# Designs tried in a protein design chat: miniprotein binders against Heme oxygenase 1, chloroplastic (HO1). Part 26

Target 1, 212 residues: Heme oxygenase 1, chloroplastic (HO1), of Arabidopsis thaliana (Mouse-ear cress) (o48782)
Amino acid sequence: SKGFVEEMRFVAMRLHTKDQAKEGEKETKSIEERPVAKWEPTVEGYLRFLVDSKLVYDTLELIIQDSNFPTYAEFKNTGLERAEKLSTDLEWFKEQGYEIPEPTAPGKTYSQYLKELAEKDPQAFICHFYNIYFAHSAGGRMIGRKVAERILDNKELEFYKWDGELSQLLQNVREKLNKVAEEWTREEKNHCLEETEKSFKYSGEILRLILS
Below, E stands for the ipSAE of ESMFold2; O stands for the ipSAE of OpenDDE; V2 stands for 0.75 times the mean of E and O plus 0.25 times the DockQ between their complexes.

## First folded at step 24 (miniprotein)

Design y5 (from x3 with L100I; at its last read DockQ between E and O 0.69; V2 from the best seeds 0.00; counts 0 for: end hemmed in, 8.8% free)
Fold by OpenDDE base, fold request of step 25:
Structure y5 (fold): chain B 212 residues (1-212), chain A 105 residues (1-105)
Amino acid sequence: as target 1 above (212 residues)
Amino acid sequence: MELIAEMLEEIAEELERLAEELRREGRPEIARRLRRLAREIRELARRLRRGEVSPEEVARELEEIAMRLFEIALELRRGRPEIAEELEMLAFALAWIAWILRKAE
């Protein structure tokens, strides 16, 4: 029996390929004359990304830590937690003389939505939880590290470091989530999978800050 | 564009590392498939730097490579779950790079 996380990955990969292809087909019709805007990351845009990311991780980690809900209890202290690492990085920016911005509307909106889901819809909340940590561990790590190297003179941020092998940490979370989902009905599983599109939308709005 | 090309080269290097590991473990066919994908990614990075392809064309090709890499990860999951996880991370990294290419236009 293929674990539920394999179903989640299939849905995620399908959304990336289908939705991006449709967006790209619409944009290609308009692209003939647009000068390829050089993506030039800024410290200001990157700081907005880090601040909104911290708000999302603070929200997730507080919900999981404070919860007595059996489903959430399995996901305490995974080693994937990022809020403390981001706090350290933002203090470093402050020491360098940067002003730390307030969270933007995308970060605030996603944080509030996660709080509402945590109480009302555990299966949908777990969809967001897993996709946020996985997206960071995959593309987010690579993109964010490359931007930091360019704009911060090769500074390594704590946001991109883990205590242990990241593949093993993800595998451990996968095994836990597979086990939790064994007790779910097919309807509960489907509801979790259906929430993937919203998780991608909200995560995409945060990632777009790194392009500003 | 240069940042994207550098990320693509790093992904290609990681795929070659994993291909060499799989070769040593007696999976030479999977290793050959990964080395093919690594070459395709490096060629895309080169073409992107030279302006020989549009960002949208590169994004579409990266999504195709991401799907092929994800299929390889699924094949490895039973026997090599750690390598499968690394390949899935790289597949999704390619998908997010394709997203950036489209949003930066």
Scores: ipSAE 0.829, ipTM 0.923, lowest interface PAE 0.6, mean pLDDT 91
Fold by ESMFold2, fold request of step 25:
Structure y5 (fold): chain B 212 residues (1-212), chain A 105 residues (1-105)
Amino acid sequence: as target 1 above (212 residues)
Amino acid sequence: MELIAEMLEEIAEELERLAEELRREGRPEIARRLRRLAREIRELARRLRRGEVSPEEVARELEEIAMRLFEIALELRRGRPEIAEELEMLAFALAWIAWILRKAE
């Protein structure tokens, strides 16, 4: 609760626990009496997830790399970059004989929104940047890596590998964002907290592709 | 649901590793709290595999565990920020797994 990133993490935890529980209860009434459903991820759904994810990381990382905006410079070369890792993984899929699908609506919608933010609302863009990398490091890693293990004969994708300690890389980005946000007004911070809710929803729609 | 149970056991293993690190560094109270959470997660995984609880019940319990784990991460943020970051990642991983359980149904 001391720094701005902590404020975002409190909002995200409420969204991820209390709010999602309330929404799930509404939907569950229609299916409450069903037996435990068997979730069987498919390579096709997983590829959609990877391709839409790559579009989002391409968008983030190109915007950061090509920007002369001083605040964005703080977020270059974090060690969290995923686009090149995903490129390597998709090449592996091609070598295995899979066709790489085109991006779908979840990835395209988020990519378009991020491009708009980068032009119109750099503070919100930076908050989405942090939240996307954090979500991958948490849920994406634990869920996505286990799915790959199950459906790809224990293949370890580059998407889930980092040079160095992941927790330290995230801590470094947290510190940079906290410092940048020290200059923000309360109103600007509150706006970015509202954007955290959107980041959760957009990231969730991409993660749902694993379920298909 | 076997895949979900495997994710939960992996998270429990990470919590036990972190708990042992904290115990060796002279923080046995927090270490015991983490080991209790790990035990709760493993029990959920066993019940889920056996069909003794619904996915909706598991999701609710995971959300509660995630909040408790997040609180522990906050306690460690100043003294052990690296471990606090790992615990936050695990807390949000649990919350995302609960989200999947609610959506996959």
Scores: ipSAE 0.849, ipTM 0.922, lowest interface PAE 0.8, mean pLDDT 88
ESMFold2, look of step 24: ipSAE 0.818; ipTM 0.903
ESMFold2 (binder alone), look of step 24: mean pLDDT 96; pTM 0.982
OpenDDE base, look of step 24: ipSAE 0.713; ipTM 0.867
ESMFold2, fold request of step 25: ipSAE 0.841, 0.842; ipTM 0.913, 0.917
ESMFold2 (binder alone), fold request of step 25: mean pLDDT 96, 96, 96; pTM 0.978, 0.972, 0.977
OpenDDE base, fold request of step 25: ipSAE 0.824, 0.823; ipTM 0.921, 0.920
ESMFold2, last read: ipSAE 0.832, 0.838, 0.847; ipTM 0.911, 0.916, 0.922
ESMFold2 (binder alone), last read: mean pLDDT 96, 96, 96; pTM 0.979, 0.977, 0.978
OpenDDE base, last read: ipSAE 0.829, 0.826, 0.828; ipTM 0.923, 0.921, 0.922

Design y6 (from x3 with L74R; at its last look DockQ between E and O 0.62; V2 from the best seeds 0.72)
Fold by ESMFold2, look of step 24:
Structure y6 (fold): chain B 212 residues (1-212), chain A 105 residues (1-105)
Amino acid sequence: as target 1 above (212 residues)
Amino acid sequence: MELIAEMLEEIAEELERLAEELRREGRPEIARRLRRLAREIRELARRLRRGEVSPEEVARELEEIAMRLFEIARELRRGRPEIAEELEMLAFALAWIAWLLRKAE
């Protein structure tokens, strides 16, 4: 049903599509005259992506469970939690002989920003929380699972497994957020829509690590 | 190249599964729209494998398809919220694939 989450989804979709070429005013040569896009993920880039992702999920999930942040109680135990799943996956990589990298700037920057929001701007924090889990369920699931199949000999990472139906888990969180947002003013909602733009940019910088 | 085509085909297969579910529930008009989009995605994957499209053209076409899927999900939100969630996830998966394609070049 329509609600505030739908407003956020609309903003996020528009951000994804803003880079379309304007009316074809730029010349496009035949594909034979242009290099084919080289999209070649590496295990090293994928590990950077997983480690930075884990830092963000550690941050979110520790804050949600922290007794010093009772405001977030409605968002406990959603079934979407990823940090423990990622921990299991990173141990598997270590067992395969890979060196686990330290977190990099994209993950560290977003983690710090989320900590600031949790104390100073709980509405924005809740919106980032939702947007991060949704982005993983969409882009992360479809892109990240296929990359793992290609570069890890069809390994099924725990990061892409849920206990229960993913669409139902997301719908449950959408309903909770829509209900909480019913008491927000238009100005407060507009602020969270601006924060949705930031969440897209932060999440994109982490996702791009797959190509690093 | 091949990896992107495989992701697109998986998304198309999921759209066909959801379309069949909607058809069986008495929503054949929406089901036909989803199957049409699935065919468009498969054709784009075929063109990618044959080198018949540029990366910029692929990204543009995926963004257009993503918006069309997003609109269908919005139409279903009231009556079929779980299917609407799945369609939104697929729409955003296409949009993120397009975003990565643009960043690689």
Scores: ipSAE 0.746, ipTM 0.861, lowest interface PAE 1.2, mean pLDDT 85
Fold by OpenDDE base, look of step 24:
Structure y6 (fold): chain B 212 residues (1-212), chain A 105 residues (1-105)
Amino acid sequence: as target 1 above (212 residues)
Amino acid sequence: MELIAEMLEEIAEELERLAEELRREGRPEIARRLRRLAREIRELARRLRRGEVSPEEVARELEEIAMRLFEIARELRRGRPEIAEELEMLAFALAWIAWLLRKAE
């Protein structure tokens, strides 16, 4: 039997590719010779991204840490935690003389939604939890690191460093989630999978702040 | 666009690294598939830098490559879960780059 995380990854990949193809086909029909919009990240946009990301990670990590719910307890101290790393990075930005912005609507909205799910819908919450960490570890890491290198004079941020082998940390979380999901009904599993689209939407809106 | 091209090159390099590891472990067919994807990604990066392709065309091709890479990762999951995880991360990285390309337009 394929572990539940394989189902999650499959749904995620399918949504990411299928929905984007449909959006792109709609947008390309109207784009005459618009100059190729230069993907030009700014420090201000990047700081918004980091702040909103921190709010999301603070929210996740606090919920998991404070929870006595058996499902959430399995996900304490995974080594994927980012809130502390982000705090260190944001402190470095202050030391460089940057003003740290307040969280924006994308981060606030997602943080609030995660709080609501954590209380009412553990399966949906776990979907978001896993997809947030995985999305960062995959595309978010590569994109964010490369942007940071370009706009911050090759500064390596702690946000993109893990205390351990990232692939192994992700495997450990995969195994834990597979085990937790063994006790779930097919309906509960499906409900978790249905939240994947929302997770990508919310994460995408935060990632887009890099370009703001 | 240069940043995106550089990210694509880094992904291609990682795929070649993983392909070499798989080759050494006696999985030359999977290694060849990964090297093919790495070449395709590098070609896309070059074409993107030159403006020979639209961001949307690149995004579409990256999504196809991401899916193919994801399938390879699934094949490796049982025998080499760590490599499978790395390949899945790279597949999703390509998918997010494709998403960013469309949102920059």
Scores: ipSAE 0.770, ipTM 0.891, lowest interface PAE 0.8, mean pLDDT 89
ESMFold2 (binder alone), look of step 24: mean pLDDT 96; pTM 0.982

